# VHH binders against Formin-H (forH), part 16

Target 1, 361 residues: Formin-H (forH), of Dictyostelium discoideum (Social amoeba) (q54n00r34to394)
Amino acid sequence: VSLNEIIDLDREFELLLDKLAIEDPIKRKQMQSLPDISKRTLLEQNKADIYRTVKHKGPIESFADVKSVISSINTKHVPIDIIKTLRIHLNTADRDWIQSFLDNDGVQPILNILKRLERNKNRKRKEHSILQWECTRCIAALMKIKIGMEYIASFPQTTNLMVLCLDTPLIKAKTLVLELLAAIAVTDRGHGAVLTSMIYHKEVKKEITRYFNLVQSLKIEKNAEYLTTCMSFINCIISSPSDLPSRIEIRKAFLNLKILKYIENLRADYNEDKNLLTQLDVFEEELSTDEQLNSQQGTQIGIEDLFSQISSRVTGTPSQQELITLMTHFQRMSSSNLGLGVWTLYNALANQLEDELKIHP

## First folded at step 4 (VHH)

Design a10 (framework vhh_etentamig_d1)
Fold by ESMFold2-Fast, scan of step 4:
Structure a10 (fold): chain B 361 residues (1-361), chain A 120 residues (1-120)
Amino acid sequence: as target 1 above (361 residues)
Amino acid sequence: EVQLLESGGGLVQPGGSLRLSCAASGFTFDDYAMSWVRQAPGKGPEWVSGISWSGGRTYYADSVKGRFTISRDNSKNTLYLQMNSLRAEDTAVYYCAKYSGRLYDAFDIRGQGTLVTVSS
C-alpha cells in the first residue's frame, strides 16, 4: 500500500470552493464544471500567493531591474525569445517584482505587441500567431499570482486585447484565451471586466450582435478541446452573477443567437466526448434550474418570466402538446405583419373563455 | 422512435417509500439530462428532480430535497427516483422527461406517467 499523495484535481478544487465560501448552488455547480486547466489555474493562483509573498535571494541577472525589462519589451521590434524569457521569469518572480512590474505599466508593452499584430499584416502569419501565443502565456503567468489576477480583473484594457486574440487561426491560442477569460469571469471583479471586453470585441470586429463570432465558432470549429472551453466560458459569464435577473439577461443574448440548436448539433457530433457533454449539460441544467426558480418566485418581469411559469406548470402533463400547438399559432402570428388588432382579439377571446369557465386571477 | 415508460407507482402509507423507474428507448440515453416532473390532482405540474448525462450531478426541488434521490443506469437506459419519507402532498402522477435545453425538445419527449398515492 503506497502512502504517496493522491492528486485529485476535483477533490482539491472542491476544497478550494469551501475555503472561498462559495455556497451558492448555481455558482458552485458552474465552477465545479470548469475544464481541468481552469481549475488548475485557480488552484495554482492560491498556492502561488503563499510562496510569492516570501522574499527570495538572487534575481535573474537579465531581469534584475524591472524598468530595464519593461524598456527592453517596449520597442517596435521585440524578438520572440525575449517574450519567452519574460514568460519564464513571470512564472518564477517574487510578489515584489511582479508588483513593481504592474506598477510601472509592464503589461502595456505586451498589449502594444498584441495591438500591433492585429494591425500589421507585413509579418508572416505563422510568426504573428507564435508571438500572439507567447504574449498570451505571459498574461497567463501573471494570472497565477493574486495581484496579477486582480490587475486584469480591475482594468478591462487587458481583457479587451485578450478577446481580440479570439480571431487568431491558432486554435491553442484562442483555447487558452477562453480558458483564462473563464477563470476571470468566475471572480466578482473579473465578471464585469469580461462583459465589458465582449462589448469592445463587438465594436472592433463589427459584429451584428454581441457574442456572434463566439457562438458561430461552435459550428465552425471541429476541435473538441476548443468547443469544451468555449462552452465553459459561456457558462461562466452566464452563471457568475448570484441574482436570477442578471443570469436571465446574459443568457438571453445566447438564446437569441440560437445556441440551443448548436448544442443539439454538438451532442450529435461529439456523443462520446465526456468533457464537452459536461459543459453542454451545465448550460441546459442551469437554464432549467433558473426557469424553475423563476416559476417558484411568483414575481414577473415580462414575457420570459410568464412563459417560464407556464412551462413549469405544463411540462410533463397531458396539456404539454396543447401548449406547443398554442405557441406555434403565436409564432405564425408574430412572423406576420397583422399588427396589434389580432393580439387584442385573442386576448378578448381568452377573457370571454375565462369568464365562461369561472377562472379568476 | 423515442419512448419513455414509467413504472413503480402505487398506494403507500405516509412515511413509506417507493422507487420509480423509467425505461428509455429510441435515443442515445447517455447523451441527455433527464428529469422527474409530477402533477398533483387539481394542481399544475411541478419539477421534482434532474440528473446530468453521466449521473455526476443531481438537482432537487426544495420540497423533496433530502427525501428523494434521483439516479440512472446508462447501461440499462433506465432512470430512477427513490422516494423516502413520503407525505400526503407527494400524491401525484410522476412523469419521466428528457430535457435537452431547447424549448421544443423539452416538450417533445415525455412518458405517460405513473400514479403515486400517499394515503392512510
Scores: ipSAE 0.000, ipTM 0.109, lowest interface PAE 20.5, mean pLDDT 76

Design a11 (framework vhh_etentamig_d1)
Fold by ESMFold2-Fast, scan of step 4:
Formats: C-alpha cells, sequence, structure tokens
Structure a11 (fold): chain B 361 residues (1-361), chain A 120 residues (1-120)
C-alpha cells in the first residue's frame, strides 16, 4: 500500500463523516479511530457520497423552526428545489414535527401553489407538471402518518385541488393522485370529501356529468399502471359505503357512462395484466353481488305503482301536461326498432340532469 | 393508518401445506376486497389470489388454481391463504393487499410480508 493511498483514505473518510453530518466531536473521534479496513468498508458502501457530492444546502437552512419552513414556502414564486427539499424532509420527519407543521397551517402554502398552477396551467407546461408532481408528493408524505391522513381527509379544499391535478399530462402524477384519493376514500370521513371533490371537478372542468373525464381516461390512456390505479380508485369509491343503496347509487353513475364496455375493451387489450384484470374483476363481481342483495331486499316496484305515485303528485298541476309529453316520447320509443340503446341514452341524460339539479334518492 | 400483518410462513417440503394469516387494522375490513401478492427472489410481484368484501367471490392466478384457497373472517379482521401441494416455484415473500394494487406510494396496502420457502 503506497503512502498516497493511506493519505487518500483518511481524507476521504473525513468527507464521509461530513456527508453523514457527524458533528459530535466525541463520536467523530471514535469513528476516526476505526481500523483502516473498517474505514474502507464504510467508504465502499458509501462511495457515491464521497465522489458525487451534491450541495444539499437549500434555501431551507434548518428544519428546527417549523414556522420559518412554512414562511419559506409561503411565497408567490417558490422554486421547485425548495418543494423537493420539503418533500424529502416530510418523508423522514418525526410525528411531533409533522403535528407542528399541520397545527401551523403548513399544508395551505402547498395548496396555494396548486391553486396558482391551476390558474396558470396554459402558460408553462413543463414547470407546472413538475411542480404539481412535487406538491402531490408532499401531500403523499403527510398521508403516510395517521395525523396527516386525518388532516387531509377532514379538509375538502385539499381533495378539491388534488382532483384538478387529474388533468395533468404527466401520467405518474395522475396515477399518484388517484392512489391518494383512493386511500382517502376508504376512510368514512374521506369518502364524502372525495365524492364532493368529484362534483367540484365537474364544475371547474365543465364536464357534461360527474366522472366523465375519469371514465374517458380508461379509453384514452395506454398506461397499464394508470389504468389499474384508475379502476382501483373507482372500486374504492363505490365499495367504501357499507350500505347497499349508497353503493348502487354511486355505481349507477359509472354504469351510465358505459364503463362495462370499456372494461370489456381493457380485458381484450390487457389480457395478461393480472393487476388490471383483478381490478376489472372486482368491479364486475361487486356489481353482481350487490344486484343479488338488491333482489333479496324488497318487493319489486312495478311500472304501474311508480306511475301511480308520479301521477298523484302532478295531476292537477302545470306539470301534468309535461308528464303526458314525456310518456308520449316513451310510447314512441317502445314502438321503435331501436331497442335497449335508446332507453339507456335517456337514462344517461336523466342522470346528468339529476346531477346538475342535485336530485338524489 | 392502514396496517396489514402477515404470518404463517416457514420452511416446508415440496407437496406440503401452509396456512397464511393477515391481521388487518386501521380500516373497515368487511367493506373491502382483499388480495394475496407474492414476490419471489429476483422477480417482480405476482398477484396470487383475491376475495370480495363479503367472501362470496374468490379469484386465483392460473399457477395456483386448485392448490390455494383464499378466505376471510370479517369478525376477526383476518384474511387467510391455505396453500396445499406446494412447489419449489411457490417460494416467495407473501403479502396481503387491498385490491391487489401494486406500487401505491402512500400505502402499498401490504405489510412486512411472510417468507415461504419450499425446499427439500
Amino acid sequence: as target 1 above (361 residues)
Amino acid sequence: EVQLLESGGGLVQPGGSLRLSCAASGFTFSDYSMSWVRQAPGKGPEWVSGISWSGSRTYYADSVKGRFTISRDNSKNTLYLQMNSLRAEDTAVYYCAKYGTRGSYLYDYRGQGTLVTVSS
């Protein structure tokens, strides 16, 4: 072993201790007293840390003061590197730090960034997508801890901004958003928040009906991981309620958007993708199970009984003539050669109108 | 916090049997479909079996059909996998998971896993 090799080892080991932030003089001296073999082993295990030194001195100099961290991200123009640094810290921070972050409204600056990106989405596409991705990862990091999940699930504003990110061209960001929304939707408190956020998404994106863009993505997107996550999210929001009527009502929206046809196409296109096929199976089997349960839970309401109830409520009102007109349309449809398709079209339009008017069973 | 804790793995000879258990907490277990996923050394994750929320429907990968049986006890928040006629290729870490979705950044919806080694 040459003298140059010995000198190099001690120098490189000092750099490793600096990289590992070993600042305690006693601990540092103990590590420096290790045998050369032990030092070489540690350097080999951390070779990238010695020879690829990245300056991790970001604008956030210290995480000791939570309020100063929040102030650093609560500006109109937050650099992506600051948000990346925050994301890394949120993944490793202890529960007390995260609690302080939530208590001091640390989530709000992240939401404010997402709001600004949504307002300016047509100006800087690359910058917007990357910043949306990093903000979404910060939310993901918070949700790994129970207190963070409970916070996110309790504030509909957060899920409202998350659903707007579904329009991003970045597939990995869409996939992550759906994973997070699915995790929120499986909680009792979060389920209602997610359903409300999908109404908000419809209003902001000017969808013809709730879930339209989501269901269309099953036809448009060619990424198997995204498709699996999208189906998983749909399954979560349908199956979360323990009561049968709620599951039937939520599922009805997807059935009216022809999801069963898209599922059939996905089975053909992805016949060997076990994860996706499992999610498709879950949708169809839960539908079958709920249809069986629904058949067991009451006497079938006949057409005559339904009409009698409607007629009793509208006879003698201005609405009587409109009911006669609607029934005339149905009579014409029943004598046509168009079959089931025209009835399903009318049902889809009726469901869209009911959503607009907020009419629910 | 969603927590899934697998148990029941071990060393077994070819043709032997094992029963895996998964204790679930942090969510309403009876409302969700569950899956078993395995990962063999040096390979990616493989979906093994799935069961509906009520237990009325079960699904199996072709490699395990007729040998493995998935079941659940909603009163105990526990998922099971009965593995019969075990083969060397069944050697893997077995994870229980919600819906069998892989790669969740927030929750893998899987626990630490339980190692099954089929060897003579």
Scores: ipSAE 0.000, ipTM 0.232, lowest interface PAE 13.9, mean pLDDT 77

Design a12 (from a01 with K98R D100E S101G G103S Y104W S106T E107Q Q110D H111Y; framework vhh_etentamig_d1)
Fold by ESMFold2-Fast, scan of step 4:
Structure a12 (fold): chain B 361 residues (1-361), chain A 122 residues (1-122)
Amino acid sequence: as target 1 above (361 residues)
Amino acid sequence: EVQLLESGGGLVQPGGSLRLSCAASGFTFSDYAMSWVRQAPGKGPEWVSGISWSGGRTYYADSVKGRFTISRDNSKNTLYLQMNSLRAEDTAVYYCARYEGKSWLTQYFDYRGQGTLVTVSS
């Protein structure tokens, strides 16, 4: 919504002429007869010049009233330039201004814009992607300070709209969204919100299972920065809980989507990208560490989970047929009444072979 | 202008301890998560430890977990790293860094101080 205040243009212009010391009655009458657009232009230029010389670091006049700023962005059609101006201000505003913005529901108009863009996604133009990008940057600016991060992390409605932005064709926008979601997921309150939002994403995008589109993007996208950020987000949501069972349960969803095979392919395709390789290492190291902790606590990963991990590593390789043959031997043994002794013998043989090959857990 | 000034480095024997400090200015310190990053001679930067805006949550690289403790004093705009059981491989220049809203699992930190040198040698 536009400002409800009607500026008395003639009065303000007369004050400008006084400030400029234009005292000639003929000259004043000539200037007062200028078109309204010329009067507005002169007023704006004189205000800009004053701020450039005296208050270039001071508050922008249009941002002095927080409620007026919120009203300006709370319209059904918001110009991109207004959102850009808001973003710049949010990055430089003091804590008290940001607190007032949050207290007066300043985030809600931004979310309403994102909701409208999602509703009209089939009509997406370059302008829609840019507006989505600028709104995401406003959220990013708010999240750089404690009060903004706490606000964003406390409202699942915000993360629900953010995850819908992952379907944008603008690679830098979905990269930023994943960075922000990762930062939210690190917080205790925000972790739950992000996990719930990924369920919402599944429902809206009609995914076969949660995280399906996210994991598929590891194969589809060829942008190293995006891939690194995507893996970082996955690592954040898995590793954020201090509770081992929670980490195992979340990681299981990704393992079931064959993420280990995609990680293997990414290592081959991006063998010199240190940042991406670091995120791949983090995923596999945390998996290994948690498996060791799980073993130490006496909890065992189930047979189906172990087989899923083995299968994902071996499927499509020359070793696949050998695994099928080995499993056929196990099936034959399990169908007999031979009992524990046969399984124990195989384990003893396997241990001996691993020792000879110097393969250790 | 964001300014970070590290101090507390020096020469220490293996098994010794050092406490690093970082004085922050030019931003609202209590609103930002902070990190320690180190760089050994001839190697790239390595993230060491991170702390949330409140100090309520801390993070450590596996190489320092159980030996180092990160802490902060928001009233003094100061970040600390208590380093115990120091090893030769801990020898590096240690930098204070502000978290810029990117993943703490990566080396994405835009603001770093001038660093403080820690040498662990007999």
Scores: ipSAE 0.000, ipTM 0.138, lowest interface PAE 16.9, mean pLDDT 76

Design a16 (from a01 with D100P K102R Y104T L105Y S106L E107D Q110D H111Y; framework vhh_etentamig_d1)
Fold by ESMFold2-Fast, scan of step 4:
Structure a16 (fold): chain B 361 residues (1-361), chain A 122 residues (1-122)
Amino acid sequence: as target 1 above (361 residues)
Amino acid sequence: EVQLLESGGGLVQPGGSLRLSCAASGFTFSDYAMSWVRQAPGKGPEWVSGISWSGGRTYYADSVKGRFTISRDNSKNTLYLQMNSLRAEDTAVYYCAKYPSRGTYLDYFDYRGQGTLVTVSS
């Protein structure tokens, strides 16, 4: 190879590493040590992306080739216009095109944009929020068809990055994100993904507890459409599970954040807003219904039923012997004159241990 | 902690076939693109093949295109490389590598495992 060809290759490869956001000094040095043939092969696979970055980032040239479309958006600096064009196309594309887009990981470049926006949130806030909005609309377009919804519900990374958009000052983007998360939460696989995403949100935003920022938004935001959607999302995440214990546990997190006080304030402030009032009513009616069911089940759940449930979960596991040992201790206590005080002490110790396990798992 | 365990290497005659496997643990396998990298004796590392997190996109070095097939089973946290029509030039230690983010195929050397030796000789 000529000297000019070698110099051009190294320069182009450096641009490729920059484009792919490979910033780790060790990894860059290792990649730059690859043989020329390996570098040329990698560049060939990304040729369209490099040329678009160097020449001009116009609109998507062709929608006939799915891989070309994905290459157009799989760049370090994607113009808003390209994402807007993609969003329009996703709303009109047929099922076969969307299937090919999903199979070729077309969602990943959109997620990479959202990830970069979170990393660079000190940049121009207005452009930042608009790009989050357009990316969220692309996800919304995909969710309009069954295969897109199933894809998004099956991959927690999508919902994890969507929840980061809740930090945006653009109220319409927050509203859309909550609307989409609510739709995901009512699906079987999606409920778990949304619960996981709210844990991720807590970690990234350094919340005191899961859902803290969400519940505080009920006090802070003065937009009725947002408030209605926020309450709808909360109702969906609580009421989606078919089992009473799961609903009680999720609802407890919101009750501990004093959501009932905020609901009372919202009723006073938005007394004519039928849509919001309906969501507030749903929360309180579901709470009342579940409290009634819990009371009925608590009355009917005897010692024998509780033991049967524990036994079915523990029998055949390494914990079986420990359960037998615990029951033997209780048998000895029941046969003695130790009285109520010892049982009360064991309950107090169990409560303390459960609290500590939540802090120190 | 990322753990990658390559297997399936061995001695094979020119024109033969081998199937390499990489068992992954310590990370959510289905969230990351994966790669195969090889290093021949006395040579630097050479990227061989890459696969997206879903398996929907695959990439190959010109030297192996048409002969090797990369695949993955996300339910088993396992990456595969089917190697056909092997040549003496394919003799190398083969490494499995994790890409740090989905959709990215060029950030893998830090996560390669201990490797599996493939020797193609008469």
Scores: ipSAE 0.000, ipTM 0.111, lowest interface PAE 24.2, mean pLDDT 76

Design a17 (from a01 with K98R S101W K102S Y104K S106Y E107S Y108D Q110D H111Y; framework vhh_etentamig_d1)
Fold by ESMFold2-Fast, scan of step 4:
Structure a17 (fold): chain B 361 residues (1-361), chain A 122 residues (1-122)
Amino acid sequence: as target 1 above (361 residues)
Amino acid sequence: EVQLLESGGGLVQPGGSLRLSCAASGFTFSDYAMSWVRQAPGKGPEWVSGISWSGGRTYYADSVKGRFTISRDNSKNTLYLQMNSLRAEDTAVYYCARYDWSGKLYSDFDYRGQGTLVTVSS
């Protein structure tokens, strides 16, 4: 090890201690006394952050000219290695470099690659999946810095292309996309972008309803990390809004797709998976809390919403046939000329029966 | 703007104790489950502990069961991790996260380059 290498290590480690706000002189001395291998390991773990916050003075970095970098990726054919190199650089570049990259439309060439891959999706080669993976990792790198996250959350075009990547057979790519979408969805601006993108996904993939393919993946996929991430994404889009009506409306779409039945199956199949069980618990606890709040507020419930709730709870149970019979009675009543009187009578009978059942179950 | 601010880390000897805190802002803290995630040098992120929105349910990684206790104070928008019987293997940067809701990237974009460093060494 050269003297210059030793000096550089100590200097870099001092910068790490400053970044971590370790100001206590005793703690600083103790940490500076760590073996070189421990110092190097800590620096490697924080390398991306060090280069994002520290302004370097000296020779121009290989990527110092932002416009040149953007030009190199804004071509008809971009080698995978160039995108990999960009991804590595985006993880370590300082904030000023990333700001310049965003200001000069550096994201657009990455989106153009994703558009091209979606247009040619019927020609599924390993090279296409790798390019899609590396482009997604570039977006992930940008999201690690606040200005990048704000940029991505502000433009639904980015999330529109990300949701189309959920069609990939590559489990790690699906998982990463859902992790990124979940992180975007918990931001105020990003939540709206993700909801809009799921409508776009429905139209492009010709789903019968929004979220259909996503919910079906809970039954089809057998990868615990993917299932955990998928539930996390669902929880993020439902619970991100601070207002009760928005949460109820979004959750209704999932309840109508029988997500509660799939949650029961996942609990049985993955009874030892703590991360997945936590996400399932979150979904059910939030549902319970919001139903309690909704009842306390006396919120007006529409006929369609009420029926959707009943249908979601009863379909696939032994009570399904009884519900069909009850609906048939209501259909006949709705065609009668008696109007309000008949419905009022049935309500009085239902109230009487409910009172009896509460006292004498 | 969602923010999570960790504190309470430091250098401690094996067998010692530390209490980590996380101050949350920019969202309704009491509506969200919370987690502690750590990243040791040269390793990927490891989920450590989780707590439900109400505090009624707690979960722990096998490596920390019986030694760590997660808790929360919804009136103060604060998450805690009480760490007892610390081992050299517990050395890591500890992140407060809505990990079990937003995936592994949540703490990275809101609390870039910090977290709270816990070093267990003699």
Scores: ipSAE 0.000, ipTM 0.153, lowest interface PAE 17.8, mean pLDDT 76

Design b01 (framework vhh_8emy_2)
Fold by ESMFold2-Fast, scan of step 4:
Structure b01 (fold): chain B 361 residues (1-361), chain A 121 residues (1-121)
Amino acid sequence: as target 1 above (361 residues)
Amino acid sequence: QVQLQESGGGLVQPGSSLRLSCAASGFTFDDYAMHWVRQAPGKGPEWVSSISWSGGRTNYATSVKGRFSISRDNPSKTLYLQMNSLRPEDSAVYYCAKYSRGYLTEYFDYRGQGTQVTVSS
């Protein structure tokens, strides 16, 4: 990867968000934190819609006839090489060819292969992992064009089989699946499909709760790229909805699975991995922001709300300096190794002083 | 047109302090995590510190933890690195960077000129 490619990607993606009129700061921040392949998928989808409306990219000669191609992959024992050739062709075919492929149920044979691999996974052959990888790449190729992404987002059957691939031993394959699911989840139609697919995953894998295997992988897996992608996917499904109640509801599932403890462990184990640390920061900052917003809309008062009220009454008065001194004491306590006991002592002292001054709620 | 301009480096003695600044333009500064990376002569780039978009989360390389402090001022679009108790091994060109994947050295050379810090007696 060249410097120009990396610089162009970041710049082009920022321009894409502007072009799509994405003004929500939370959604914009989340999309800017996506893995490079997710960003490239969305950019190529936008570009492909322009170039594939004309036949600038012709089909591979051996794959000119859509129905013959579908027939060749609709067998019980599909050669890996034909799936590789299909993947290359899907990346270069024009819009009319891809539309015909989708209309003639060309995706179904690929899904049937993935379904058979899941059924036979106890054998865990090297060949099975490679075939699963190539099928996933075919889906990735389809997602680079708008009609393909819309098809995948509209039919949970596709994302249902993609999520089953998350249990593959091939780290690069499950990383790619998470990157693709993240790209799907940031679209309005795709978000619902991904959430539905995670319910399907729970049912098929006999998980105790939804997302259990996904969150557990944050403890088990030692691959930094996978961990970064996994956190990015989690951030995408939580932050994609523009409404606060939806984000709170989705996030609760992860909080109940003790994700904050795993994030703490990941910070310790990967303290120099800037990409992973960025995804961990995104999770915790969006949690904090949403808790503050939820407190403003409910009967609960958060720390920042309380401080805002105090600051409004004290700023510009002689008491401002005393408030700064009090905050300095609290800052020192928060940096200490003394824990909860020190805070409870200060509360007891404050209660005693308030009683002596006859200050009551 | 993303642009990052570092400043504040210089020649100092061991045990001294320096504060680096990075002025950002051409993007929405307050939407991005920011990083400090350094590169000593003949060595690859080393990540030093990161700060989240809000300033609510900071992280540091083990070699600088407890000595360096990263901060940001979103209204002025400026990133800071306060460096205390400087050591000869802290001598390097310091670059600020927006969130980016891949080759950090190439990204910094493109986005900012860097600021030289030399700690020598």
Scores: ipSAE 0.000, ipTM 0.143, lowest interface PAE 17.6, mean pLDDT 77

Design b02 (from b01 with N59Y; framework vhh_8emy_2)
Fold by ESMFold2-Fast, scan of step 4:
Structure b02 (fold): chain B 361 residues (1-361), chain A 121 residues (1-121)
Amino acid sequence: as target 1 above (361 residues)
Amino acid sequence: QVQLQESGGGLVQPGSSLRLSCAASGFTFDDYAMHWVRQAPGKGPEWVSSISWSGGRTYYATSVKGRFSISRDNPSKTLYLQMNSLRPEDSAVYYCAKYSRGYLTEYFDYRGQGTQVTVSS
């Protein structure tokens, strides 16, 4: 709440970036623009690792036998209170206890609970949402420690079940899931796992296209914290790849879902919400930067090769004259004072036509 | 330490103009949207205006729209509020604010003494 706390967070986060040897100005800027809660999550993970490695603190009083704990949660009807108790313990257990928990497949019973809840979601019980929330908090507790984060990031089955929790009506649970997925997506191994999980989400939820429900939530949800976290997650999955083609491919999915329109609306509706507006700004700035880079690279390859492919398929067919006519129109447009705007408008119209004809770009 | 220092207030006649400045230090100024908030005697804080980090988007409270203009200079880490056609009801302490909801804080977290604007004849 205090200005000293805000200063300490920004300063500590800068020191963390230094410790992690993140010197790329663009990547550093992107990480500095993360919501305060995401920065605190990364800092807490670093502190937890130091605490457990150096001080060896982490009382195990109530949970001396790891296998016994796992057995208590590996049942078909797990009481919510048991999962709450586990969550509390995971936040205080030492590194060795957590390692033993992971090694003995302690995460699997939690995933089994999430699987059962997904199968029974039609019952629409309040206990369903609360149990999803507590299980997600257990995963969050594990992710506070480096070994837990690495485990979660390495096993796509975990992130697959996490993305299914995005359907929950409990806003705080959706927010937590997106925050955790964003933290995973920042890691090299985790980025791939998250992208794969979003494909899985599309298949299970029968989305028209990947990310459809996520983008729709930007229009539907009126919770500022959720919207900020959602935009942060989107920014993380787009910006994590170091290569331009990967970023363009991921971003195109969101642009095709008209995310820029929703961003404009969010600015109007939440003009006073700094964290949300910052995430909206990050999205638009990264888009502009990458479009600039892409325009500079496009002339080196592609144009002659694309024309060669078209020409080889069309030359000698009845369509040859139509192609010549179309190219003549483009030649006239290329000498026009209207410039880039006309080409982009034409491309937008072409995309709509291709959608009607079911031709994928 | 985050420091926001407002200046440019004073005692003026109705219909006059004032330009408020806010000198920011202790944080990366161009990474944040900035806001002006005012508080009149006996009243709660009232949001006045907002500007995006890039200056590309500005927002105003209905009571000041058309009379006030918010701007920023990122190189000098300074936020401005140009106040035209001042009215007695504009009399208040004006605060420069950086919003930070991620800490479970008040809607606006502002610091400094503010700058007093008094509009009277």
Scores: ipSAE 0.033, ipTM 0.222, lowest interface PAE 4.9, mean pLDDT 79

Design b03 (framework vhh_8emy_2)
Fold by ESMFold2-Fast, scan of step 4:
Structure b03 (fold): chain B 361 residues (1-361), chain A 122 residues (1-122)
Amino acid sequence: as target 1 above (361 residues)
Amino acid sequence: QVQLQESGGGLVQPGSSLRLSCAASGFTFDDYAMHWVRQAPGKGPEWVSSISWSGGRTYYATSVKGRFSISRDNPSKTLYLQMNSLRPEDSAVYYCAKYDSRGWLSEYFDYRGQGTQVTVSS
């Protein structure tokens, strides 16, 4: 992709946000964090809605009866080819057809297939992965239209079953699932559904904590597109809430899982992957921004003022030389471009010492 | 509002060095990661190097790694690219670019001005 294409995409996406009357700066920021593929999907969704209001017919006439189509996929054993045919039709059907499909519970048979695949995941492994992939693509096709996206975002059962696909061996399937979940998470109603689905994922997969498997995938997976999408999804769920406390609480879960260590490893391993590096930068810079904002919400003292207070109390005492020695260590650290990890290690040691000395704020 | 002015290009022989500069204005320079992008005649833009907002992290395209060095001076709002051991294939117009990682755009690049021409020829 050329730089001109990237600029065009971002400009068009800004216009889409304006058209959708998304005026909240935080919501715009969340939407703008989506990968290029997700942005293109939302742009195509907007264009598809316009196209469908002109009442263009789909290419497959055998789909004239919506209820008949739903009946054909609402069976115990659905051939993969039928699901593929459904996916093709969902990508071209007019808005009225899709509305009828949703109104007649057309999504439920697809969810039932995903549920059965989870129960029998050790049987016919390859066929299960392919069927899981095709079902996910049907959901993606529905999400290209506003009414489909709103339906998916409004029914937590859908996101609950989608997250179970995150442990599939088929990398393209779990990449697509994360892209879809990220798109859902940036909506007001969808964010809560996605957070709830990650709790469901923890329960079903017996994770130590929520997000454990997701964060571990950053260490295990070697696919750059997946890693970029995974980081983008994490960034979306953290930054979707407009209030600072919610963002801090969600981010805390990832920080406790040592995500910053994995980010450093990803930078070393994928130092030339611009898309991945952008998502890593987004995580760390939003962390920094929120920490600064959190400090501003109290009467927090700045570095210069804090040092002035320390200096005035220590100058002329026996402790002055020790302070000079400590500052020399800090000067060395700051000049060598040492990362956040070294500062946090010093802070951890200071906290432990303060606990032993019974010194508290 | 965002204004980026590249300079330092020229005609040099293979094996020579050049230092490119980019003067930034109209935004808070030290809040953004910065990039160098080049475009040779008849080719699409190619990413060359990136530097984090703090200067603590730098990255390079494989084709320039070990030869080019990216740096920044936040007080003067200037981005640099030190180019050593220049090759004919390095001939291109070089642009400095910004992406807004604080605004959650995954790949937004904004470059201004006409760039600076680098020609490596015997």
Scores: ipSAE 0.007, ipTM 0.166, lowest interface PAE 9.7, mean pLDDT 78

